# VH-VL binders against q9h9l3: the designs that were tried, part 195

Target 1, 176 residues: q9h9l3
Amino acid sequence: PRKMVAIDCEMVGTGPKGHVSSLARCSIVNYNGDVLYDEYILPPCHIVDYRTRWSGIRKQHMVNATPFKIARGQILKILTGKIVVGHAIHNDFKALQYFHPKSLTRDTSHIPPLNRKADCPENATMSLKHLTKKLLNRDIQVGKSGHSSVEDAQATMELYKLVEVEWEEHLARNPP

## First folded at step 10 (VH-VL)

Design u14 (framework fv_nivolumab)
Fold by ESMFold2-Fast, scan of step 10:
Parts: structure tokens; C-alpha cells; sequence
Structure u14 (fold): chain C 176 residues (1-176), chain A 122 residues (1-122), chain B 107 residues (1-107)
């Protein structure tokens, strides 16, 4: 079968009032949850708001962070030609300034069978934290020090694996 | 020992200008965002302005926007507040404060100067 | 602008008593809330940040709680040096804003 990876990114606030989301960390795991990539990334714009409660990112993490253009090149080499799994993955691709083919993209926030398995409305957008708790009986994104993008990527892959066979069959019959 | 010392306060006529200085010592000034906060006699605290560590970003309270300019010279460890078109309601003790990165950039103020009094009167 | 309302305006208490100070925000500030102490003729001093984290050097008798719009600063047993004015401050959105203060005074 085609190789599959899961991705999760952390963003910081740049631009006026810190309202622009800029990539500041990216984690990529393989099908088994092993880490393929995990780097802090230096945005090309000045960071106005670290959003530390959610991102887990502090100024110290930026000191030897990989510049955005270099990190983007490394990340895209890993993603290209693979099935990429994420949760609300459009935000990650937007932060990467990247287009990934829809046929190779799997968004766990928009898979009706996954919501059904969690006893949630099929067309609702459920948080990664909620789906992980209901389906994997595991708490993620705990505490005040921000999210772990590695933890989130691993949970996202595990969630997708619960519906992989059913969803891949659906996509084969109903191509995006 | 972190120290912030304000200077430049005094009595000034409405419509005139005044510049406040804040001299920092005891820490690496260029690593911290800096704020101005004021307190009118017998009143509470009012946030005035912020400038980021490298001077690349500033933000102002609406009451002073267009009249006040915050700036800094990292080579001199000095923060400035240029106050133009002063009004009676600008009368206050002006504090220089260091913005500490507690979890979301330079939003909490961990060290403050002693303050300098600005009186705007006819 | 996010408005912070502190209550009561004045607390008259004796040393050894518990002080409870409230701060309410006009809209959710999550836990982006700090507390400051100001003594007469002095600059403010940071006590609490992120709603409940005690700043370095601040005695254990000071504690903060709350999230969203409703916050509390508690001094478990007042010491003589604790009689001062206390301000809350939000840093959830621009501009940064302070409450109008609660004065803790000797009964």
C-alpha cells in the first residue's frame, strides 16, 4: 500500500496584533507512530504572540530553530507522494503555504464514519482531544504548557487507523 | 539586580510636548519588550504603550494613539515615550515596566520603575 | 477593549483574616490574567500570572483562581505588609487593561 504519514503543526501569531498564524513547529510521524520529523521553525516575520498556552512555543525555542524556507523544503520532501493524515489539516497546509492533492489527504475532522464511531453527529467538526478521548480512551493536550505536536500527530494516525479500511474503500468508489 | 529609572517628567502646558526616558540596568535590555503604564493622581493603572525587544512592533492605547510615540535604543539600554499634543487628562505618574515572557510574549509586567510625574496644566 | 471590574472597592480586615478579591472581565480572557500589589508611593509588584501561577518570590499565602470571565485573588492569612491596593490585568487582547483596584485596609 501507499506510504502514509500524519502531521501536526504549531503556529505562533505574527503580523498586526499577532492575528496571522505562522508555522513555528512541525511534527510528522509514520504509520506506526514513529517520529520522522520534529523541528522548531523560525517564521520569516517577527513573532508578536507566541500563543504558548496552545503552541507550547517560547522565545528560547526560536534560538536554533530552522528557518521557514529550509524547514518547508524538508517537510515537503517527506509529504510529497504520500497519504497525509491530519486533523483540520487545511490549517497545517496553509501554514506551510503548500497544496497537497485531495486524493492523498485524510482529515480526521471530516470523516463521517469516525464521528459515527464516537457517537457524534456525522457532519460535525469534533476536536482531536474529544475524538481521542472517546475512541482511544486517552487524554491529550493536557495542562497549561501547550500542545505536543508529536502527541497530536500520533493520536491523529491512531484515529485514522480505526476507519482506514472503510474510508479507503469509500474514497476508491467516490474519488475526491 | 534589575533596575528601571524614569526621567523627563515635569510641568507642561496643554498642547505642548514632553519626552520621557527610562534607563534599564541589571539585565539584557535587548531581550525584553517594554511598556509604559500611567496612573492619574488618586486613580488606577492605565496601560499606555508597548514596544517589542527589537523595536519592530508597537501598540498604543486609543487615548494616546497618534499623539504618543514609544521608541527604544538598545545600544543605550533606554526606552523613550515622546508625548505630543498633551492634554490635562494626560496628568499622571508614568511608569516604565519590563514585559516578561511568562507564556505568551511580553504581556505581564514583572519589574517597574519608580515612576515620573507629568503634570499638564495651564 | 476588555473591561475588568474589581469588587469590592475596599476590604477592611484585620491581620490574620482571609481576604478574597474578585475580578470580572467583560468577555472571556481565558487564563490570561495577572494580579499586582501596589503600596502607597510605590510601583506595582507582580503577584500572579496566568490566573493561578505565583510569581517568583511571592509568599504561598497568595493564590489565584478562575478562568474565562470570573477570577479571584485569595490571601489566606493577612500579614501587616499585605495591606495595599490590588489590581487585575488582562493580556488576552489589545489594549492591555487593568481593573480599577481593590484596597485592602486595616480595620
Amino acid sequence: as target 1 above (176 residues)
Amino acid sequence: QVQLVESGGGVVQPGRSLRLDCKASGFTFSYYGMHWVRQAPGKGLEWVAVIWDDGSYTYYADSVKGRFTISRDNSKNTLFLQMNSLRAEDTAVYYCARGYDFESGYYTLDYWGQGTLVTVSS
Amino acid sequence: EIVLTQSPATLSLSPGERATLSCRASQSVSDYLAWYQQKPGQAPRLLIYDASNRATGIPARFSGSGSGTDFTLTISSLEPEDFAVYYCQQYSDWPLTFGQGTKVEIK
Scores: ipSAE 0.006, ipTM 0.482, lowest interface PAE 14.7, mean pLDDT 87

Design u15 (framework fv_nivolumab)
Fold by ESMFold2-Fast, scan of step 10:
Structure u15 (fold): chain C 176 residues (1-176), chain A 122 residues (1-122), chain B 107 residues (1-107)
Amino acid sequence: as target 1 above (176 residues)
Amino acid sequence: QVQLVESGGGVVQPGRSLRLDCKASGFTFSYYGMHWVRQAPGKGLEWVAVIWDDGSYTYYADSVKGRFTISRDNSKNTLFLQMNSLRAEDTAVYYCARSEYLYGSGDYFDYWGQGTLVTVSS
Amino acid sequence: EIVLTQSPATLSLSPGERATLSCRASQSVSDYLAWYQQKPGQAPRLLIYDASNRATGIPARFSGSGSGTDFTLTISSLEPEDFAVYYCQQYSDWPLTFGQGTKVEIK
C-alpha cells in the first residue's frame, strides 16, 4: 500500500589505508520484503580492503559488478519519491553520494519507540542484529561469510513495520 | 594462449639506468592490471610495482619508490619498467605478471613472464 | 606492511606423502591470500587464490584453507613434479607481500 522501500548497502575500503567507504553492494526490498534490486557494484577507485567479515564482498564479486555510475542511476530511480527505510542509513546515503529528503527517510537505529519495545534505552543506538533478535526472534548476520544486504534490508523493513503507525503519527506532529 | 615475454635485462654499473619491456599476447591487454615482481639470486619473491589497465594508477614498493617508473602502451600491448639510480641490491630476475581481475586491483597473478635478469655490478 | 611468515623453511618428504605448509600474517588479510609453486629456472605458477580456490588446471591434490592470519596449503599425496618452492602472497593491503618460501624437497 505505501510507496516504501528498505535499503542496505555493503561498503569496501578504498583510498589511503582503506579508510574511505565505497559502495560495493546494494539491496532494496519493497514493503512485503520482495527484492527490487540486488547488485554488486564496482567502485571507481582501487579497492584496498574488502572488509569481508562485515561486507561479505570478495574479489570474485567484482569481476562482473555494475560500475558505480550506472548502479547509482538505477538505485536512485527506485528511491526517488519513496519513503526509504534503513539502519544507520546516513552511511548508505553517503556511499551513494545521495541526499534523500529527511521527511521521506526512516532510520531504525534512531527510532525511540523501537528501542522501547526491545527493552533498550530510547536514546541508545542499537545494532540491527540486536533489535532483530529481540523483536523478531531471528538471528541475522550469522556465520563467517559476512553480512547479507538482502537479509539486512528485509529485517529492517520488518522492524519498521512494528512501529510504523506510532512513528508516522509522531513525524506528522513533529516534522523533521 | 596468454603469453608475457620480458626483455631488456643485462649487466649495468651502479648508478646507471635500464629499461625493461614486457610484450603481452593472447589476451586483451588493456583490460588487465600489470605488475613487476623480482627475485634476487637464491632469494624469494619481492613485489615491485603495479599499473592499472588504463595507466591511471601506479603504486611502488618502498625499496624502489622514486627510482623506478612503471608505464604501459596499450596500443603496443607492452608494459615497461624504467629503472634509474640502480644499486647492487636491485640485482634480480624481473618478472612481469598479470592481475587476475579487471582494472588492476593489485591482487594475485594468474600469468607470469619467463623473467629477465638484471645484474648491477661494477 | 603486512609480513607473511612461512613454516617450515624446508620440508623433506617422499613421493606419496602428505605435505602441509603454513603461512602466517602479521595482521588479518581476511581471505586475500594466494599460493604459488616455483620450480628451479621457472617463473612462479598460481595454485590457489582467495585462500581456498584452485586456479584453472591445478590438480585436486592441492588444497588451501584458513582465513584471517593463519593459512595452510596441503598436498594430499606428493607427485615427483610437486617438489618445488612454495610461496604465499597477500593482496589485502599495499604493498603486496610474499612469504619467504617453503622448499619441499625429496627425502
Scores: ipSAE 0.005, ipTM 0.470, lowest interface PAE 16.1, mean pLDDT 87

Design u16 (framework fv_nivolumab)
Fold by ESMFold2-Fast, scan of step 10:
Structure u16 (fold): chain C 176 residues (1-176), chain A 123 residues (1-123), chain B 107 residues (1-107)
Amino acid sequence: as target 1 above (176 residues)
Amino acid sequence: QVQLVESGGGVVQPGRSLRLDCKASGFTFSYYGMHWVRQAPGKGLEWVAVIWDDGSYTYYADSVKGRFTISRDNSKNTLFLQMNSLRAEDTAVYYCAKDIYYGEGSYYPFDYWGQGTLVTVSS
Amino acid sequence: EIVLTQSPATLSLSPGERATLSCRASQSVSDYLAWYQQKPGQAPRLLIYDASNRATGIPARFSGSGSGTDFTLTISSLEPEDFAVYYCQQYSDWPLTFGQGTKVEIK
């Protein structure tokens, strides 16, 4: 009954030693993998560590980036009332400073049937890269130039679709 | 299935060097950040060092900075801690610990730990 | 560094009782807080991460709550195997730090 989207965020390091993860890019795709949102986002704090190997973020991306407060408002309008799929999605929600209802959240890093299909322990936390290679036979996050949050969001939606019927039935019988 | 096995501990004199190894199996080692955590006899846990999944970033506790070096060899699924200029206060059980992987070069809490290896620095 | 203060140092309780353990941070750690259980001669075991998320395989009797500077680990009804030392850990800022531990012991 509700629309479904997938999200993936890229974070940069802010605060002392760059340890705080601050939102620097967000991509949201619909059920079919079409991009609904994809923006570079300027953190309110000084960026200490771009974490480019993982984030793909470079100084050039910050020049015309959407300020955090504005981007957050735009993103939350898209997520509100929808089933949101992500991988280790708690990190994305923390970076957004947002709590999405558990009943409308689907985390592909914590779906036992998905791990089972990948020949992994049902309760293990598997990386998006591993699950995508094992179940979709596709390599993502290739090289050292950083991850594509669009690619990651698309892969995450495709992974969820592999177990959607089974997992939605499980959640209906075992509400979170 | 996931296993972390430390080795290299022992009794060593102050001022000497020692290298600890941590052999990983049962998971894709190159996907995860790795840490060293120590525990002095009868005391609590003290974080020592971290290395990101590809070895590109390392951070150290002030107590070991300049003396200890964390490194990894992803082709061998092995984490290392090179300990130089050892002091009596470095006496502890040393654990290697694995980050939970969250799709970034993250440093989240430790979902798996090794059995620990005892390092005793004494005269 | 961020100092984590755990209280009480020791909890003496009987099986079936509720245990409530406190962890206070010297500055806000947001939700970047984990809880570990350690039994004598063993490595620590992750119980809770991101303040309230139960780790894989951890029984429902364990729950975490709190945010910012004040955190609580609750064991709703102690089982014999729950008598151990519990540590909180923050991963909000460098260096990563642990509390000094709370020992839950049999009365």
Scores: ipSAE 0.000, ipTM 0.472, lowest interface PAE 14.6, mean pLDDT 87

Design u17 (framework fv_nivolumab)
Fold by ESMFold2-Fast, scan of step 10:
Structure u17 (fold): chain C 176 residues (1-176), chain A 121 residues (1-121), chain B 107 residues (1-107)
Amino acid sequence: as target 1 above (176 residues)
Amino acid sequence: QVQLVESGGGVVQPGRSLRLDCKASGFTFSYYGMHWVRQAPGKGLEWVAVIWDDGSYTYYADSVKGRFTISRDNSKNTLFLQMNSLRAEDTAVYYCARELTYYDSSGFDYWGQGTLVTVSS
Amino acid sequence: EIVLTQSPATLSLSPGERATLSCRASQSVSDYLAWYQQKPGQAPRLLIYDASNRATGIPARFSGSGSGTDFTLTISSLEPEDFAVYYCQQYSDWPLTFGQGTKVEIK
């Protein structure tokens, strides 16, 4: 089946000056928004910058976190062969060191009809927070203690569902 | 209005090959994933194979993997099942079936009437 | 592979009675479960998809419920045309699998 899931990852800073984004949490939800996967992930490299204001990751979350190689295997098993929805999803795939087929990838930051519904320029890259507020009248990513990747994945799926019929028809007529 | 019509069934000897066709009409064939499901005489339903709407992905039941090949020609609205190295246990009515939706569900909303394949030893 | 077990194998009832058919999965299939009706010499007919959604044209007496591993198909009041074999099917994971079927027959 062409199962559809939504993914959102949180990254921490590793490498020189914390400039490298390394996977530290991944949440995957199904079409109805139910959680299929939600784990803290331990990067193989030393964490220089937790980026807590955005990631919500703190040192205590790393104590029992799943090692990157194990988590990657679990996540890829869930994603393989499915339509994967995300927001700026190329960042998530980069952090996973994974290539997902373009024909099975849906990026809500790059769907012109979705921007049109939000009264935004069709070719602009709008933030998840902005689209969710405009189209679902819901505030996400509130406060200064970091984002919830579960909340973000759920919002991403709901946003995609607003344009799903017309976008899938477009993709069938104009394959990637 | 939606119709699926199977053809190509018949009696064949073990070890031989047979090709089944499924002709679709009344809908945009290129929009839907398609499946083959079989039913041995007096037995239950057994899923055989799937092919995505664009032909980019296929998956097979272990019992037929390596022997059967599913394919499609969207310009002709036709689904195929190439059956090689046939065995007595492949004897069944073969149905083609359409996915209910194009995304998340592969429950089958339309089925063909079936074509009988008999492999005699 | 996910194994679906239907019970009972045969359900003997009279017209007007309520029928309840069970389908159990060897592991969670969430709500990715369909129910089909098959009459002799005919192809299966879709009744329920996504565990509880009635397919187009299916009478209100048919209803589906359950999630995860335990599913039920209910026919609130059997009509003569409802005596048939019923199959559940999961589409949560490859390969797709069907239950063995429950035959609903006249008592």
Scores: ipSAE 0.006, ipTM 0.485, lowest interface PAE 14.0, mean pLDDT 88

Design u18 (framework fv_nivolumab)
Fold by ESMFold2-Fast, scan of step 10:
Structure u18 (fold): chain C 176 residues (1-176), chain A 122 residues (1-122), chain B 107 residues (1-107)
Amino acid sequence: as target 1 above (176 residues)
Amino acid sequence: QVQLVESGGGVVQPGRSLRLDCKASGFTFSYYGMHWVRQAPGKGLEWVAVIWDDGSYTYYADSVKGRFTISRDNSKNTLFLQMNSLRAEDTAVYYCARGDYLSYGEYAFDIWGQGTLVTVSS
Amino acid sequence: EIVLTQSPATLSLSPGERATLSCRASQSVSDYLAWYQQKPGQAPRLLIYDASNRATGIPARFSGSGSGTDFTLTISSLEPEDFAVYYCQQYSDWPLTFGQGTKVEIK
């Protein structure tokens, strides 16, 4: 059987006015929440906006950070052939410049049964923070120093596990 | 039992080609990234190349880039190393090695083959 | 590429003695560091991964420590079968690299 991992990435702003999101940290956890990968990543372009309030990334983290091309190789090695769980995961894959098969992708921001369990509209895109509070009674992304991608990846895996049986059954009947 | 067996080594003239095979048994070959590591006579270990579990990505040491090609056939549980434009400094025992699956990536080599000797000599 | 420097090149010790082997990286490898044992005519054997975790089947007398750039392999009490060459290896960055080896030989 296919292995399952959860991923969460932090992006910084590059390009004109810092509007381009470039990978600057990635965390990957296994099914039980153990950390498989957690590295700061040096973008190939000049960082215009660290977005520290959300990313938690500061200039000091870029010293000795893993270069993008090397980090990408390491990350894709872990993801390839596995079921990858994330929240709004298309942003993570875009930052990685990677196309993961849709049949092996699980996006907790677009799983209707998960919203239903949280007493939210099935068609709404709920934040990771909101779903985690509603369903796991846990506060994540607290404070003003930025998010922890490890904490976010762990919460994402736990959220998926709440609907895993019913959602995998649904996907078997309705392949993406 | 988990096992890797290399074959295809031998004596070859500079500038020629040679292909090494590595046959896996006792585990699900398609779940693991695979590596080639070499060791020149009386010297230390040198990493050569990697291929991911599905064959989608490869990476090479600078000393072999453009000359060696790593590939795999998961239906045959076999890893390959195509060695072109061989040089005297490519003389070494070549080991195939399995990446550590415990970490779901390439962290360490938990299983090694016995090695096959390649001698590049005029 | 990350260069790993092992020291000493040779340790001459007797059975029962403690062996301490050093591995220094030219830049931080976090804890992505493994140790291998190799005997003449044999393939290397994984001893330690992620700097301090013993591989399956490895005796408790082997231990690893360190992080960043400075790593140590310790064999608490040498057995006759422990006289071999030991290599460290980093997997923090590509290409993967090995140290030049430390030979542990009998006095």
Scores: ipSAE 0.006, ipTM 0.480, lowest interface PAE 14.9, mean pLDDT 87

Design u19 (framework fv_nivolumab)
Fold by ESMFold2-Fast, scan of step 10:
Structure u19 (fold): chain C 176 residues (1-176), chain A 122 residues (1-122), chain B 107 residues (1-107)
Amino acid sequence: as target 1 above (176 residues)
Amino acid sequence: QVQLVESGGGVVQPGRSLRLDCKASGFTFSYYGMHWVRQAPGKGLEWVAVIWDDGSYTYYADSVKGRFTISRDNSKNTLFLQMNSLRAEDTAVYYCAKTYEFGSYSDYFDYWGQGTLVTVSS
Amino acid sequence: EIVLTQSPATLSLSPGERATLSCRASQSVSDYLAWYQQKPGQAPRLLIYDASNRATGIPARFSGSGSGTDFTLTISSLEPEDFAVYYCQQYSDWPLTFGQGTKVEIK
């Protein structure tokens, strides 16, 4: 089988009123949940809103952060040719300015069998926190310090592994 | 304010080469993926090639793969299409097109150049 | 790879009428679908992206709907400047593909 990784990114607000989402952290884990990449990333634009409640990003994290262009090159080197798992992963790819082939992309927010296992409507978009609590009996994104992209990437990989066999068989019979 | 201006089109014999240029202004060129899209006379639109914002990735339509090369020079705000081994079916107006938002994930186009005509005939 | 089929090929209407244009994909493109308008001798202009989001500066009479394989572009009341060719485009997978176009012409 192809190598598989899971990704989760944190974004901060840039641009007018902080409405633009810019990459500020990226975590990538392998199939077993081991960290392959985890860096704070410096956006090229002035940060208007750190969105700390959700992102976990603070001004202190930007001091030694990797510039966006360098971080992007490192990340894409890891993702290229691999199956990439994420939750609402289109937001991560947009922040990375990257198009990953659909055939190699797995979005845990759009896998009907996963929702079915969680006793949720198959066509609903469920949060990572909800699916992880329901299926793995684990609380993630706890407290007010913001999300850990490492924790989120690890949970995302574990969620995918619950449906991997049946979903890969589905995709083999119904190629994207 | 955003402008894309193509140049380099013309009439060429089959088997020859042409290079198309697309000069960008009015936006931060290095932030956006760029595409070439062509349109044969009286026909619809056909996607040709993409290059990401930093030049690190390129992809081509099967009809041009191995013959055309997309490239960019961010210091000059210029996109290029090197067209080798030209065939009659390459006859078209060639447009350069900018992705809608930062990066290459948004593979739809908010700005297009005026187009440059390439005619391949014997 | 992904084929987009637009219908009808030609739509003949009068100013003030509603235009409804269809785009069908050979396989699901989710909501990764854009619409463009092209007038003779001009480059295409983006109208709609992500199936239903209107691009900046596009009049409210233009709207998009649909998901998966079936998409619709609606012009609620045709203006003289709306008579043009309309193309759908998918960006769900490589290669990027366009529909064959629907010509909206004056009756």
Scores: ipSAE 0.006, ipTM 0.494, lowest interface PAE 13.4, mean pLDDT 87

Design u2 (framework fv_nivolumab)
Fold by ESMFold2-Fast, scan of step 10:
Structure u2 (fold): chain C 176 residues (1-176), chain A 121 residues (1-121), chain B 107 residues (1-107)
Amino acid sequence: as target 1 above (176 residues)
Amino acid sequence: QVQLVESGGGVVQPGRSLRLDCKASGFTFSDYGMHWVRQAPGKGLEWVAVIEYDGSDTYYADSVKGRFTISRDNSKNTLFLQMNSLRAEDTAVYYCAKDFYWGSGSYLDYWGQGTLVTVSS
Amino acid sequence: EIVLTQSPATLSLSPGERATLSCRASQSVYSYLAWYQQKPGQAPRLLIYDASDRATGIPARFSGSGSGTDFTLTISSLEPEDFAVYYCQQYESYPYTFGQGTKVEIK
C-alpha cells in the first residue's frame, strides 16, 4: 500500500578542480528498509576527485559500474509516481538531472517537527548523522572509509517514519 | 610544501630482510593512499604496492607478493615497506609516492627522492 | 595486467623542435593515464594526469591527448631542460603499470 521509497546518492568531483558533483552511487530502499536498487554509477566525465572520505567510492568501484544514462533510466523507473524521501534531496535530484514533484518529495533536512524532536532549532539544516544519533540512538557515517548510501537511505526512511503521520497531515492541510 | 623522504636503503645479502621508511610532511597524511614504486639501475619504473589511507587495505605487484609488506603509522606520518627474502632482482631505487585523491586509486602527484637498495653477495 | 607500450624508445631532437611521444595500452584505460618526466639522478615528476590535464606548475608547452588505448604527450617547443625520460602510467586498475619510457635526447 505504501508507495514510498528513500534514496541516497554518493557523488564524486568532476570538471575543473573537481567542483562539479557527478553521480557515482545510488541506493534506494522501500518503506521497510529493503534494498530496491544499489549500484555504482560511472559518470560520463572524468573523475577528478573521488571524495572517498565522504562518498566511500574508490577507483575499483568504477571498473564494472553502470553507465550514467542506463542507471538514470533504472532509477527514474523506481522513483516515478512514488513519494521519495531523502536528506538534502535536491542534491540527489540535481545529480540525477531529474525533477521530482514537490508534492511527492519529503526532505528530512527541512521538516520542522523532526528538528523539534531532536531539540534543534526547527529551521536549522541538521545533518543526517546528528538526527539519526539524537532520534534513533544510532551512529552512522562512522570512521573515514566513507558513507554507506544504503545505511543512509535506511536511516532517512526511519527518521521520516517518526514524523510521517504528523507531516502528511500537515501537507494535506498545507499543500507544498 | 609536500615532502616525502625515504630512508633505510643499503646493501644486503640475498635472502635477508630490510625495512624502508618514508616520512611525509606538508599534507594530511591520514587522508591519502600511499604507494611504493621502484626502478632498477638503468631500467624503467615498476609499481610495487599501495596502502589505503587508514591502513585497511593493501595491494601488491605479483613480483613481491608474500615477501614484501606495506604498512603505515598515521600518528607519525610514516609509510613503511618491510622487504623479506630479498633477491638480486629486487635491486632498485625505491620511491614512496602520494596518491592524489582521498583514499587511493589515482595518479601519483608527489614522489620522494628515493633510497637505493642493493641485493648482492 | 595492462601493458603500456611507449614509442619511440628514443627521440633525438634539437631545442625548439616539437616532440610527440606515444603510449598505447593493451586494453582501455579510459582517461586514467598520467605522464611523468624523469631527469638523471632525480625522482619522477608528474606532468599530465587524466590524459590531458596539466599538473600544477607544468609549463603550457606540455600537453596530453587521447583516450581509451591511444595516448600522446606533446612538447610544442623543446627547452634545454626538457631533455629527459618520459613515462606513461595507467591507474585504471591494480596493479598499476608504467610504459618502458621514451628518452628525449639532444641530436
Scores: ipSAE 0.006, ipTM 0.487, lowest interface PAE 14.6, mean pLDDT 88

Design u20 (framework fv_nivolumab)
Fold by ESMFold2-Fast, scan of step 10:
Structure u20 (fold): chain C 176 residues (1-176), chain A 121 residues (1-121), chain B 107 residues (1-107)
Amino acid sequence: as target 1 above (176 residues)
Amino acid sequence: QVQLVESGGGVVQPGRSLRLDCKASGFTFSYYGMHWVRQAPGKGLEWVAVIWDDGSYTYYADSVKGRFTISRDNSKNTLFLQMNSLRAEDTAVYYCARVDYYESLGYFDYWGQGTLVTVSS
Amino acid sequence: EIVLTQSPATLSLSPGERATLSCRASQSVSDYLAWYQQKPGQAPRLLIYDASNRATGIPARFSGSGSGTDFTLTISSLEPEDFAVYYCQQYSDWPLTFGQGTKVEIK
């Protein structure tokens, strides 16, 4: 199939008062939703705030977590040369300290046809949870124990597939 | 205390080469992406190049692409800018700058003092 | 590339007055905008990041606001050391770009 993957990352708080967002988990799935990568990642700095309500990260997940620099190398090997799909994906790339070519990046938070299908304003930034419920009739990020980055990456790929033909044609006409 | 110190600037003829060094201290250099930013006399700031924390990726402004090479030596806490085929338009104070802790696409929390490069005949 | 346009080019004020500096982007940069202060012969100093967050050690009289394409840096009451050139910078997309600067000078 196509050279396309979807990514979702979870961040924890490091630095003074936990104000810095640091990578603590990354999930990558292929076009069919199969998991290519899913690891807990140990930030190089002390974790001040696990942000568990959102991240799903707890202290026990850090015990055997992959150090940031090793995880980053593994992740970048998977992403390089592929079309990468994400939701608000620039946050993930910032946490990875990585630039992915714009021509190979697809951000489901900034695809006007996707918002239109969800009966939302085309220029608004809608949450992954809202778009997934509206367009796929599935509830993700359920409960108070945090998000699953695997679930989020899978939902993101499925959302992109709804507009893939239309959006790829748009990008061919309007190269980034 | 974080410090960045540039060196290697000077007067050079058009078409020649020059290498700039930036020595870092007071932080774990290998954890940070590093950039070069320049400023022509009496003009504003212009971004030049970036290198990721481990040297795995580099990106350049179109004005210098193919002529300048950014590199780093994490064992020596030093950032480099190799400048080839210099033009009068490259005359500027060159600053090395550190991006925020976890991002290479970001803002600059610390800057060096700058080193002047003058390209003239 | 994203173009940042600062206005006014020069702002002539007296100590104690409020300064309001504008930065407009040619396309949305969300909140990925920083402000720097530069004094003659010195390197720039970070003031504000993510449009509205004060950098460590920056006095409360400095504040940033805005999102998308329209941003403002406000100095509530100018001190003598605040007379300088101010630059905005976007980090929403490559290449990184700066505004042309606003000079805040003594009247």
Scores: ipSAE 0.005, ipTM 0.491, lowest interface PAE 14.2, mean pLDDT 88

